# Designs tried in a protein design chat: VH-VL binders against Mediator of RNA polymerase II transcription subunit 18 (MED18). Part 10

Target 1, 219 residues: Mediator of RNA polymerase II transcription subunit 18 (MED18), of Arabidopsis thaliana (Mouse-ear cress) (q9sjz6)
Amino acid sequence: MSMECVVQGIIETQHVEALEILLQGLCGVQRERLRVHELCLRSGPNLGVVSSEVRLLCDLDQPEPTWTVKHVGGAMRGAGADQISVLVRNMIESKVSKNALRMFYALGYKLDHELLKVGFAFHFQRTAHISVSVSSVNKMPKVHAIDEAVPVTPGMQIVDVTAPATSENYSEVAAAVSSFCEFLAPLVHLSKPSISTGVVPTAAAAAASLMSDGGGTTL

## First folded at step 7 (VH-VL; framework fv_roconkibart)

Design s71 (from k7 with heavy chain S105G)
Fold by ESMFold2-Fast, scan of step 7:
Structure s71 (fold): chain C 219 residues (1-219), chain A 121 residues (1-121), chain B 112 residues (1-112)
Amino acid sequence: as target 1 above (219 residues)
Amino acid sequence: QVQLVQSGAEVKKPGASVKVSCKASGYTFTSYAMNWMRQAPGQGLEWMGWINTNTGKPKYADKFQGRVTFTLDTSISTAYMELSRLRSDDTAVYYCARDSYDFWGGYFDYWGQGTLVTVSS
Amino acid sequence: DVVMTQSPLSLPVTLGQPASISCRSSQSLVYSDGNTYLHWYLQKPGQSPQLLIYKVSNRDSGVPDRFSGSGSGTDFTLKISRVEAEDVGVYYCMQGTHWPYTFGQGTKLEIK
């Protein structure tokens, strides 16, 4: 079973360069550019009692845009899960054609919101593959107007740390992510993303939460 | 290195309250839950509850519900256990201990040195 | 609550001889992930408890090879292959599968 371990934090844009230097020193690898158009879709009543969320991700930093669908399951529950500082959730990710949006609309999904994430990422391969992305979250003034995108929270960026896991190793992967967070603690405070219905918040929801909490990270 | 350092011994009268502190160092405080246990003189270990150091949400064993309060001060990596309406049978050594990082682990890899609370008139 | 029952409660042992402690739970400690959350602690005289074995058979860092844990379901055993003077103390089993967490009564190991 496919799972992922996730923590999230915020950093002021003025401190991003310091974080980049710290990450560069850790791995010695040059950073990767990140420019992703994210469409968040929700199921309608036609698809059952419970609304579900699907994310379509387009990597705009490729010569030909590549498309990925990501279906995020609910967070792991229980006393043990509630104790770990890292969110563990089921996740299905697949590459799809450019026709994916039309297909999901035909299935009764509707566009909930769309975002443009711009920044950089570092990838570390240990016993777990840990990805760190630092990005501004931007909204479009009109649907699909990526060239007109503006920051949701000017002067602030989101730091996402993710690592794929399985039912056999999620505790080890979560421990690895937590240890990595300790290393980054001087520059950014990373914590379990806020959840209310068992799903990890979207970038838009995270940005809204940051505004509501005066820039604080939520559970 | 990981350390949990507890506050010093206390002597209280019946009906009073006691607040024990547990200061953590050597790890990210919010990555591990903190458990509280007690041990009456010559008796075994008794689990009192735990607090999620990331969310601040406590969970109390039924025996202590209504008398015990777990709190945190994350700015100084410190957890607190306050026990109210003390009785002579609350005389015990109180321990804090760090929960493991296993999903359902419920085992404690580091313990504080203990705080003796004596309740007598 | 899950009741944890240890036997014996008092274990006099000759230095250099093996020792064995039993722990039984009132219900299965196997969690849905396939793991069994049964752990062993040692409390030396005048000291805080220390972790010895977690999840049935895994030795904590620094714990000597002479300590081993085994068992499944509801029946568990802690073995010391050759008892040393520093092994004196009270041994506790604990379950972390079911809320609330519960301990056994303790087994006092003494050298004789």
Scores: ipSAE 0.000, ipTM 0.416, lowest interface PAE 18.5, mean pLDDT 80

Design s72 (from k7 with heavy chain S105A)
Fold by ESMFold2-Fast, scan of step 7:
Structure s72 (fold): chain C 219 residues (1-219), chain A 121 residues (1-121), chain B 112 residues (1-112)
Amino acid sequence: as target 1 above (219 residues)
Amino acid sequence: QVQLVQSGAEVKKPGASVKVSCKASGYTFTSYAMNWMRQAPGQGLEWMGWINTNTGKPKYADKFQGRVTFTLDTSISTAYMELSRLRSDDTAVYYCARDSYDFWAGYFDYWGQGTLVTVSS
Amino acid sequence: DVVMTQSPLSLPVTLGQPASISCRSSQSLVYSDGNTYLHWYLQKPGQSPQLLIYKVSNRDSGVPDRFSGSGSGTDFTLKISRVEAEDVGVYYCMQGTHWPYTFGQGTKLEIK
C-alpha cells in the first residue's frame, strides 16, 4: 500500500539546542511540540509469513487524547535495498479509538514495549514530506501513570527522521532523506535502523538498543 | 526586521462572523507557528490557539473550539482568524503573535498591533 | 485550566525605586523535561504586549538588565531594580506548561 523511509540517531541533551537552531534555519520548517504515548505490539508467526508491528500512538498534547495506529510491515531486502542508506518499509497509518489496544490483543498481538516520548518535531514539504522528531524516551511504572514517567537513558535523546513514500517514488524520497542527513551530520549521525531479529525484553532495553545503534557518533 | 501587520478595526452585529488577517514580514513565514490571543476592553489576555504555518494544522483552545477557524495563505505570508456566531462578549482586541524559536515552550517574541472587533447591535 | 494569580494588581512606584511582582500558579509549572515554562510580558499604554522574560529567568533580546525573573514550581517573581518612566504599563505572567496556555490577570505599574 504505502511505504516510509526511516533513519535514526542519538544526541546528547546538551547538544539538542544546536540541532534545533540548525533545523529552524531550514526553509519551510515548522516546529511542533511532541508528547506521545506509544505502545508497540507485535504479531506472532501465525498471522502471516512476514512479521508485522503495530504501534498505537496517543497524542497527549490535546485536551481530548487522539489515537492513531501505525502498521509497520516488511522492509525492502535484496542487493538494491542493501545499497540504500535509508530503511524503506511498508507502513499504514490511521486514526483509531482508544479501544484499539483491546482489539489487537483479541487478534493475537502482544505488547512488546510501552514508551512516553517527549520533545519536539519539525515538518517540511519539499520533494518529500520529511518529519524529524527529537525526543526523550521515558518509561512508566504503570500504564496509567504517564505523569510519573522516568527517562530510560538520562542525558540522551533519540532523533527519528521519517518520510512517507510509495512504490513509485521511494527512491526519490530515500535520496531526499539521505540529503537531509548530510545537513545534520555535524551534530548527529543518522543511520539505517537495525532490524530486530528477536524479542525485545523491556522498554528500557528497546530504548537502549536504539541508542546503541549510534554508538560511533561524534557529538 | 520582523513585523506582523493586522487588518483594521471591524464592527459586527451579533450572529455575524469576522475574519482578521495577520501579514508577516522579515522572516521565513513557514518556520514559526502563529498564535492568536484576545483582550477584552480593560481586561487581561486570553490565548485562543495556534496554527502550524508549514502544514496548516491548527490547534484551538476548548473555549473557542467550534467557533474559531485558523487558516493561512503562504503565498502572501498571511494568517487568518475567523470567529463565527459573534456575541457582545466577543468584543476585544485580537492579536496575532509569532511563536518563539522554542515553539513548545509557549512564549511569543513578536506581536501584531492588534485588531479591535466590536460586536454591537 | 491552570489559574495564574498575580499580586499586586496595582503597583504605584516612585522613579528610581525597585518594584516586585508576584505570580502564583494553581499547579506546578515544571514540565516532564525538567524545564519551567513561565514567561513575562509588558503591555505599555496603547501598545501590543512585548516579551520581557521567558522560562522564568531568561531576558529577551534588548531587555535591560534591571529586569530579572526568579522562582520555581508554583511561585514566581519579576523584579525591576530601578523603575524608569518607560517601564509603565501592565505586566502579565503566562504559563506554557499545561494545555491551554493561560495568563495572569495583569499588574498595572504606575508612577506615583
Scores: ipSAE 0.007, ipTM 0.482, lowest interface PAE 14.0, mean pLDDT 81

Design s73 (from k7 with heavy chain S105E)
Fold by ESMFold2-Fast, scan of step 7:
Formats: sequence, structure tokens, C-alpha cells
Structure s73 (fold): chain C 219 residues (1-219), chain A 121 residues (1-121), chain B 112 residues (1-112)
Amino acid sequence: as target 1 above (219 residues)
Amino acid sequence: QVQLVQSGAEVKKPGASVKVSCKASGYTFTSYAMNWMRQAPGQGLEWMGWINTNTGKPKYADKFQGRVTFTLDTSISTAYMELSRLRSDDTAVYYCARDSYDFWEGYFDYWGQGTLVTVSS
Amino acid sequence: DVVMTQSPLSLPVTLGQPASISCRSSQSLVYSDGNTYLHWYLQKPGQSPQLLIYKVSNRDSGVPDRFSGSGSGTDFTLKISRVEAEDVGVYYCMQGTHWPYTFGQGTKLEIK
């Protein structure tokens, strides 16, 4: 079992260039292209009394498409977790075959929604392995119509910061991510992916929710 | 108009290497993958591999892995195929071809004119 | 590797008559996205191959409507409703579903 530390923010498209310049100064690595097709599948009642969610991700930047399945578990809760400004959650990620979608359909899963994420990413290793992606989130008007993708939140892009962790090092990794958030704070505000409890969600918050850990109730 | 123009015919001795070029024009070079195929005299088409023109990462068919190298010069919109340790059975016409818009579709909408490589002693 | 088998390998046809070419794959060509990546090419004498049909039934730009593709799973057909002199050449089916990409042996269409 592995964990990940996650923060997320929203940036206006006009400020993306400034963020990229700042990240280039910090990371010292070349910007990577990000073009990922994400399919969110949901099980129906015929697979049990409760529904479950599976995400299939395809990296469209590779000459041979790479498929992965990602299961996101529950976030850490309690007094210790409440003091951390970074979300820490269980995560299982597995490489899957070209037939993954057909297999899940045969198992009774249904396509809930699909997204195309387009942008760039930086990776750097210092205290922890930190990945930063800046991307537009796009939805297709027709199933698999990649060329017709339309932004969910025009003029805004999502900033995701993730770092892999274990039960033994998550506090150290969370601290590294938190320090990184402080460094980027003048340009973008990064926080735990939101579970809205007191305010009316904006379109930007809805887009952020679509990119986060399951977009709803988990019991 | 989209065009792929390949280098001219080559005659090589067994054990030598050959490098074939494919110059693209009429489209954004880095938006489409480039595939390489060959056709021995009187034979059918054989796929050799492809290269992602944006990342420069190649993918080779197992038969050619270790003998073939795909490279790019994006400043002149040119792809290269180098085949080493040539044998007489490498005598063929070599083609470059542009992949479909989406890397997953795997069809070739534009082809180069072909380069005849003859390997004889 | 996926084996692509064409029949017939030689197809003599009278001008103005229909022609049909079969292509069979050793395993299903349906990809995980629900699409079938089976394509047809024509190689005229002394020329490079040219795309005719992509993803089973879609005609490439400029390809006459007398050409049509059909099929599913492992069995596919290319039909020419009315053969013209310019249709002479070798027809190849190709699969793009499984790595490595593979071609059929080719079907030589000639006028009798």
C-alpha cells in the first residue's frame, strides 16, 4: 500500500507564464508536456449495494499509450491530520492492459465522465520527490471526442502538487510539500482539495473537485 | 500541401550501415508521429517502428531492435532511420509515413516516395 | 504478433464489375476504447502506398465513394462497387490495435 501528499490550487491563465518561470528557477529540469485522457468509471448496484469509483488514465504523450488504473482511498483524519495543510491519502496505482476499459465494462462498470488534461509538469527531487502540474481541464461533448474537448472552467487552470509517501515518511513529505506551497504563495494559493461544507461552490471549485480524490461522498 | 521527401537510393556492402532521411513540409512536424516501413522486392509491407516527434522517443519492432535507430532534427523537420550491420536480406524500399492525428489510430495518411537500399557484395 | 490474412491474393476483374477483398486477423482488433483499428491501403505500380479506408469503414479524403469497408472483430471486407482502370494495384489491410503493427500479404487487383 502507498500514500500520497496532495495540494491543489487554481490559477488564471494570464498568470501561468509567471508560475512557469518561477518553477524553472526552482526545479532546474525541463518542462514536460502533459496530455492525459482520464476516464472515471462507476460500478452499478449489480456489483454490490454500494457504488465504487475507478479512474483509468492514458498518457497521450507517449508513442505507445500507457494505461494506468488509480484507486484513491480515504484521506487521513483526526487531530494530527487537521494540523497539516496538505492532504495525505491512501493510493493504489497499477499499470493495465489495452483492454482495461472493455474489462471494466464486462464487470458492470459504467463510464461516469471523462476529462482531457492539457498543460505541463515539472518534477524535482530534493527532500522528497515532488511533481507539479499545471493544466486545463477539458470535457468532451461526445464520448472519446478528444478533438472537441472544451474547458470546464475557461480562463482558469488547475495546479496540482503531489508527492508519493509511505506510512513511515508521510509527515516529512507533507512538510516538504507545505514548504513548497509557501514558496508559491505569492502567485497561487495551494490548499487541501476542498470538501465544500459552508460556501456555495464556484465553477472553479467544481473543476478542482473533478480533479481531486473522488468528487463526492466516500463514507 | 503535406509532403514527405526522402533521401536518394543507396548501395551498401554487407556489414555497413545506411541512414535514410525523411523531410516533412506543409504541417507542424511535432504534432504527428513518424512511422518507418520497408518492402523487399516482390514482397509485402513490414512495419519497423515509429518515433514521437514531440518527445523524440522511438518504439522499434522486435525484429529490428538493436540494429535500427530513429532520430529527429526538429529544426529542419526531418526524421532519420539508421540501419546497421546490413545483410543482403535488408535489400528493400524504405518508407517514412506520417501517423494519424491521434497516436492511437495507427494509420498512415501521407507517405514518402521511398528509398531503395541495395545490399550486395 | 497478430497475423493478417488476405484473400484472394490475386483478383482479376472485368472493368465496371464489382470486386471484394477479405482480411482476417488472428485476434480481435477492437481496442479498449471501443474502436477497431483496421485500415486499407492501395499501392499502385511504381508508387508509394496510399490510404483508402481507416478504422474499418471511414474513407480518406479524395477516395471515391465506390470504395467501402466493413467488418467487425476479426473479419473485414473491402468492396469496390464498380472497378475502374485506375484501381489497379496491390491492396493491403493493416491492424493498428496491437503492437507491433502488421500488414496482410496483399491482394493484386488486375484487369482481365
Scores: ipSAE 0.000, ipTM 0.422, lowest interface PAE 18.2, mean pLDDT 79

Design s74 (from k7 with heavy chain G106A)
Fold by ESMFold2-Fast, scan of step 7:
Structure s74 (fold): chain C 219 residues (1-219), chain A 121 residues (1-121), chain B 112 residues (1-112)
Amino acid sequence: as target 1 above (219 residues)
Amino acid sequence: QVQLVQSGAEVKKPGASVKVSCKASGYTFTSYAMNWMRQAPGQGLEWMGWINTNTGKPKYADKFQGRVTFTLDTSISTAYMELSRLRSDDTAVYYCARDSYDFWSAYFDYWGQGTLVTVSS
Amino acid sequence: DVVMTQSPLSLPVTLGQPASISCRSSQSLVYSDGNTYLHWYLQKPGQSPQLLIYKVSNRDSGVPDRFSGSGSGTDFTLKISRVEAEDVGVYYCMQGTHWPYTFGQGTKLEIK
């Protein structure tokens, strides 16, 4: 299984323009619009002791929606994981048909939540392929009601920094991501997503965690 | 190249404290966590906890919580383990060990030579 | 705490013969990431422990191919295909899946 290096942060909507200008100023950048419908599925206890998260991502910025499945596995753990300032986790990502949802339901997966992410992304190909997305995270009041989406974090946007890695290079990729975080530090505080009980956090759980003070309240 | 060198043997009376040092060389000290273990004479290995060498934050096994303190001096790449309120059953060889090169795995790839701490009246 | 039980605790073996050590855990050692964090160490007389095998079956650098690890879930085995004189010492299994990390009691391998 492939791996990814991940850090997340939160930025006030009023500061998003300054971040976008900073990112546009970097050499080797590629900008794109982000409008993604994300279905987050979780495995049930009948599939074993280990919980896993599957995300079905629909790119709505295309004339015909395209679907991608992302299987998010276990994160690096223990004392070694704690030393790295970047979350390193297993992941598999591939293109799929819109029928993938039915297939996962047949396998015993359940819909945990669904989100609409709207914003922009930049891709940097240097020492590592680093992707930075800045987006509002929105929830639907009913299943698939994309046009009725409501912000989970009013006045705030989520900054996701991800980079693909392998078992041979994750240390170098994590270092590249860490260096990139220092570059963005004046505008956004990026940190490793919380992993407490051995289950992979969802995008909504990560957003809630970042918005909380010490309490870590749900919503 | 990678070496962990511990301080010398100590003899203490019950109720005293002991502080063992572990000096690292041959790698970037703050890139790897440091673990502490002990082994009573003729007995097996017992894990005591670890310290994050980048943040200085320790994590202790419950059995030692309140009696053990892990600290660092990053300027000399040295980790310390201080055990207080010593009892005769704390007599053991104490080891430091580096968390694995493979950060996924929580195994110890390099160990110090050990420090014998004897607690007797 | 997870209890690690080794068998046998004392293993007299004839030079050149195979040896096998069992390690059983009171709970599954499969972590939420699908990996099993079961490791083996050798402590030669008068020396510090040294890593032999990590994550069930991976040999550490420099460890001879006569050493092999296997197992899953709660039952693990360390095998030496042909025991050499330098293999004398105490073998420990360790689990890194659950907090706190725990070791087996140790198996003392001696040449008879």
Scores: ipSAE 0.007, ipTM 0.535, lowest interface PAE 9.8, mean pLDDT 82

Design s76 (from k7 with heavy chain Y107H)
Fold by ESMFold2-Fast, scan of step 7:
Structure s76 (fold): chain C 219 residues (1-219), chain A 121 residues (1-121), chain B 112 residues (1-112)
Amino acid sequence: as target 1 above (219 residues)
Amino acid sequence: QVQLVQSGAEVKKPGASVKVSCKASGYTFTSYAMNWMRQAPGQGLEWMGWINTNTGKPKYADKFQGRVTFTLDTSISTAYMELSRLRSDDTAVYYCARDSYDFWSGHFDYWGQGTLVTVSS
Amino acid sequence: DVVMTQSPLSLPVTLGQPASISCRSSQSLVYSDGNTYLHWYLQKPGQSPQLLIYKVSNRDSGVPDRFSGSGSGTDFTLKISRVEAEDVGVYYCMQGTHWPYTFGQGTKLEIK
């Protein structure tokens, strides 16, 4: 089954350039721009007792914006799950038409939130395929009002590290992600996102949580 | 020591395809994005798109989406631009240019010498 | 698309005199990282464009200090304090903040 390993952190906007230079110098790779419109949907009670999350993602830097659906399951449970330094969860990704939103509404899903992420990403191919993105997270004051988006956390940006995994290799991929994050420790502290039982948090909620006491996620 | 060398001039008929090469030397090819621009005779510069030389992922300007394809041969540090279904208004000098190391910003520090593509019947 | 407007489009200048080129964007060029991705290129007759100024005011390596860039938001200026013969060519402003990247129409600087 498809899985992913995830860690997140927060960085002050003024330190983003230093992080980018570190990433580029360390890996010798170039940066990609990121501008993604994200619709986060959650299942209603009639789809079972455990809530699930569906994300519809649109890459706005393309001439013809394409839509991707990402179905996110709960975090790995039991057998020492609390000992691993990264979040490991089930996920399914596929390309869809923009009509997918209507179909998910018909299935009992509801819009939880809408975000615009703007920033950059790097991709590294080592023992695992690791993606690192650094982005401002912006909310729309009105649904689909992309031009009116405002930062959720002014002066701060989110650092996301993700890597695809399988049930057979997730421990190795998680170890690779942990190892990679040690190289970023001087500029940003990446940690396993906190989640409620059966609920997957949003990037915005994770950002707010990491900044709640002002410690540990940035230098 | 950084140099971008493009292939020679081409003359094509309407409906044909053209493939322009850009060979890089003097730096680590996969550390810099490659951009493509064109300039019709007597006209200004127009950005066509960009390719990530590390991942091979291209991004195209909407005017060229569906007609242009950017590819790489990293073993010889060469980028390619193929434009299909040529029209007379595709007559232009085509340039490759390296985006700077410090950011994807349109900061083109080195350019190829240009390749004239003439489309005539 | 972001429209970049240059003025003047034709700039005859006497050798040793100053020259100034304006560039205006249809929307702000300040990126989410606080940087402004406005660059200036020079295309000499028969040559490829070459970078002069990046991020509003930074001179590229080897560019003489008689060239300076300034501006903010949507209004930008390139100045040459004393025009020399080798400065002849077409000057382009370019924005790298928004996709797709866009260029101004170009300003032809020529010696009168």
Scores: ipSAE 0.006, ipTM 0.539, lowest interface PAE 10.1, mean pLDDT 80

Design s77 (from k7 with heavy chain Y107P)
Fold by ESMFold2-Fast, scan of step 7:
Structure s77 (fold): chain C 219 residues (1-219), chain A 121 residues (1-121), chain B 112 residues (1-112)
Amino acid sequence: as target 1 above (219 residues)
Amino acid sequence: QVQLVQSGAEVKKPGASVKVSCKASGYTFTSYAMNWMRQAPGQGLEWMGWINTNTGKPKYADKFQGRVTFTLDTSISTAYMELSRLRSDDTAVYYCARDSYDFWSGPFDYWGQGTLVTVSS
Amino acid sequence: DVVMTQSPLSLPVTLGQPASISCRSSQSLVYSDGNTYLHWYLQKPGQSPQLLIYKVSNRDSGVPDRFSGSGSGTDFTLKISRVEAEDVGVYYCMQGTHWPYTFGQGTKLEIK
């Protein structure tokens, strides 16, 4: 089955250029633009005792928007999982039509929240295919008002590191992600995301993340 | 010395296809994206799209989607732009240009010399 | 698409005099990283465009000090303090903040 390894961190906007230079050196590859409209949907009443979460991702960086549906499972648990510094979870991802939102509404899903992520990404292909994105997380004052998006945490950006894995190789992929994060440690502290997916970090959590990096950059 | 050298001028009939090449030298080809632009006679510059030279993944401007194809031959550091179903209003000088990492987000620091494509019956 | 509007479209200038070109965008060009991706190109007669100014105000390597860029948000200006004969050509502003990349319509600078 399909799985993914994930870590996240927070970086001050003023340090993003230094991180980009570092990533360019590490990856030796081209930067990709990132502009993604992310819709988080939750199952409505009478669909079961446990709520289901589905994410619809729209790539606005294309002339014609492309849509992807992503369903993420809970974090891997157990004795071994507690020792891994990287989140490992089941994940199902599929391309869908532009009518996907309407279809999920018809199935009883409701919009929980929506975000606009704007930034860039790099890919690091070694023992695993690692994707690193650095983006401003923005919210809309009105539903779907993309042109009016405002940063959730001004002056801060998120760093997402992800890599696809399988039940057979997730340990090796997690190790590769962990090793990759060591190169970024001087500029950004990367750790397991919250179990509560889709929750925006508080200012205190952002400050704590920065402090764990040793406080500053050496450029 | 960074240099982008394009193929020579082409004369095509309406409905034909044209394939323009852009050979890069003096830098690591796969480290920089290649952009394609055109300029019709007496008009301004129009962006057609880009190709990621590391992944081979193209992005096309909406106007050209379905008619243009960007490809690579990394063994000879060459990018290609193929435009099909040519019309007389496709008559233009076509340029390739390197996207600069040092400048981030689109300053094109090196340009090819241009390829004139004339479409006439 | 972001519309880039230049003015004037035709700019006759006497040698040694200053010249100024305006560029206006239909949307803010400030990116999420705080940078503004507004660039200026010069296309001399019979030549390919060449990068002149990047990110509003930074001169490309080899570009004379007489060229300066300024502006913020949606309003940008390219200034030439003292026009020389070699400055003749068409000037284009370009935005790299939003996809697709878009250019202004061009400003033709001529010596009168």
Scores: ipSAE 0.006, ipTM 0.547, lowest interface PAE 9.5, mean pLDDT 81

Design s78 (from k7 with heavy chain Y107A)
Fold by ESMFold2-Fast, scan of step 7:
Structure s78 (fold): chain C 219 residues (1-219), chain A 121 residues (1-121), chain B 112 residues (1-112)
Amino acid sequence: as target 1 above (219 residues)
Amino acid sequence: QVQLVQSGAEVKKPGASVKVSCKASGYTFTSYAMNWMRQAPGQGLEWMGWINTNTGKPKYADKFQGRVTFTLDTSISTAYMELSRLRSDDTAVYYCARDSYDFWSGAFDYWGQGTLVTVSS
Amino acid sequence: DVVMTQSPLSLPVTLGQPASISCRSSQSLVYSDGNTYLHWYLQKPGQSPQLLIYKVSNRDSGVPDRFSGSGSGTDFTLKISRVEAEDVGVYYCMQGTHWPYTFGQGTKLEIK
């Protein structure tokens, strides 16, 4: 069973350079540009009483865009889960054709919302494979109008930290992510994603509602 | 001292494949992206793509998609570029180059010496 | 694809005189992070290209201060204040803002 550990935070644009310098100081890291078009699809009435969510991610920074479908399951529950500072959840991710949107529409899904994430990401292998993305979250005024994207929260950027895990190692991976949060704490405060008002900053809450994977990478 | 050393010149027939190597030394191989470029005789530079040396993820220019493959052997700090179904207009000097640590968008601070690939009957 | 246009394509210059090369892009090279990924390379005869200027105006390590870059948006200039014999070669501008990365067609600088 594949799982992922996720934390999110927000950072003012003026502090992004300091965060980037801090991240570049880590051994074995590589910086990548990030420009991802994300489509959030929701199941329609014809598919039953329980809505399901599917996200289609397109890496626009490749010579030919590649598409990935990501389906996120429920978060881990229980007394132990309540004490962990990192979100742990089930996750399925697969590469798909550019016709995926049409296919999901045929299955009764509808487009809930779109966003464009622009920024950079760092990947490094430690006890876990940790991915850190720092990006502006942008919305299109018209469906698929990528060139007309406008920031959701001007002057603020979203920081996503994710790491893949399994049912056997999620505790170790969560600990690694938590340790990394401590490393970044002077510049950005990372916490479990939440859409609840007052629990997570508005920018991070908006990002969390649009992102099921905490900024999962395509490949 | 940072150095990128490429494999020697190759002469291939149309329809064959060529694999060029680029061995890095003097720095942490996985901390910098590797880019590939080519230059036909008397012509300008053309970008072919890059590979993330940490993740192994390649990105190819559209013109070469389907014919080019970038691979790595991190145990010997070496990147490879394989170009298949060669045509006479693939005759060029092929270069590897390291993307700068400060910038991941084409500021190539170190280049290999180049590998001449000649495609002729 | 972003088209990079250089002028002049051939630049004969007298030793000790200044030289100037123009580069124009078909669309803005300002990335969303506020940086402009416009770089200049020099390819000396029989050699690999070498980085001269990165992000419009920053000299790469070891590059003499007689080289300077300027510009914004879509219009960029490389200047050599006093041309020396070792400056002979083909100069390329290159954009790294948009995929795929693209080079200008090159400007051949010759002493005459």
Scores: ipSAE 0.011, ipTM 0.553, lowest interface PAE 8.6, mean pLDDT 81

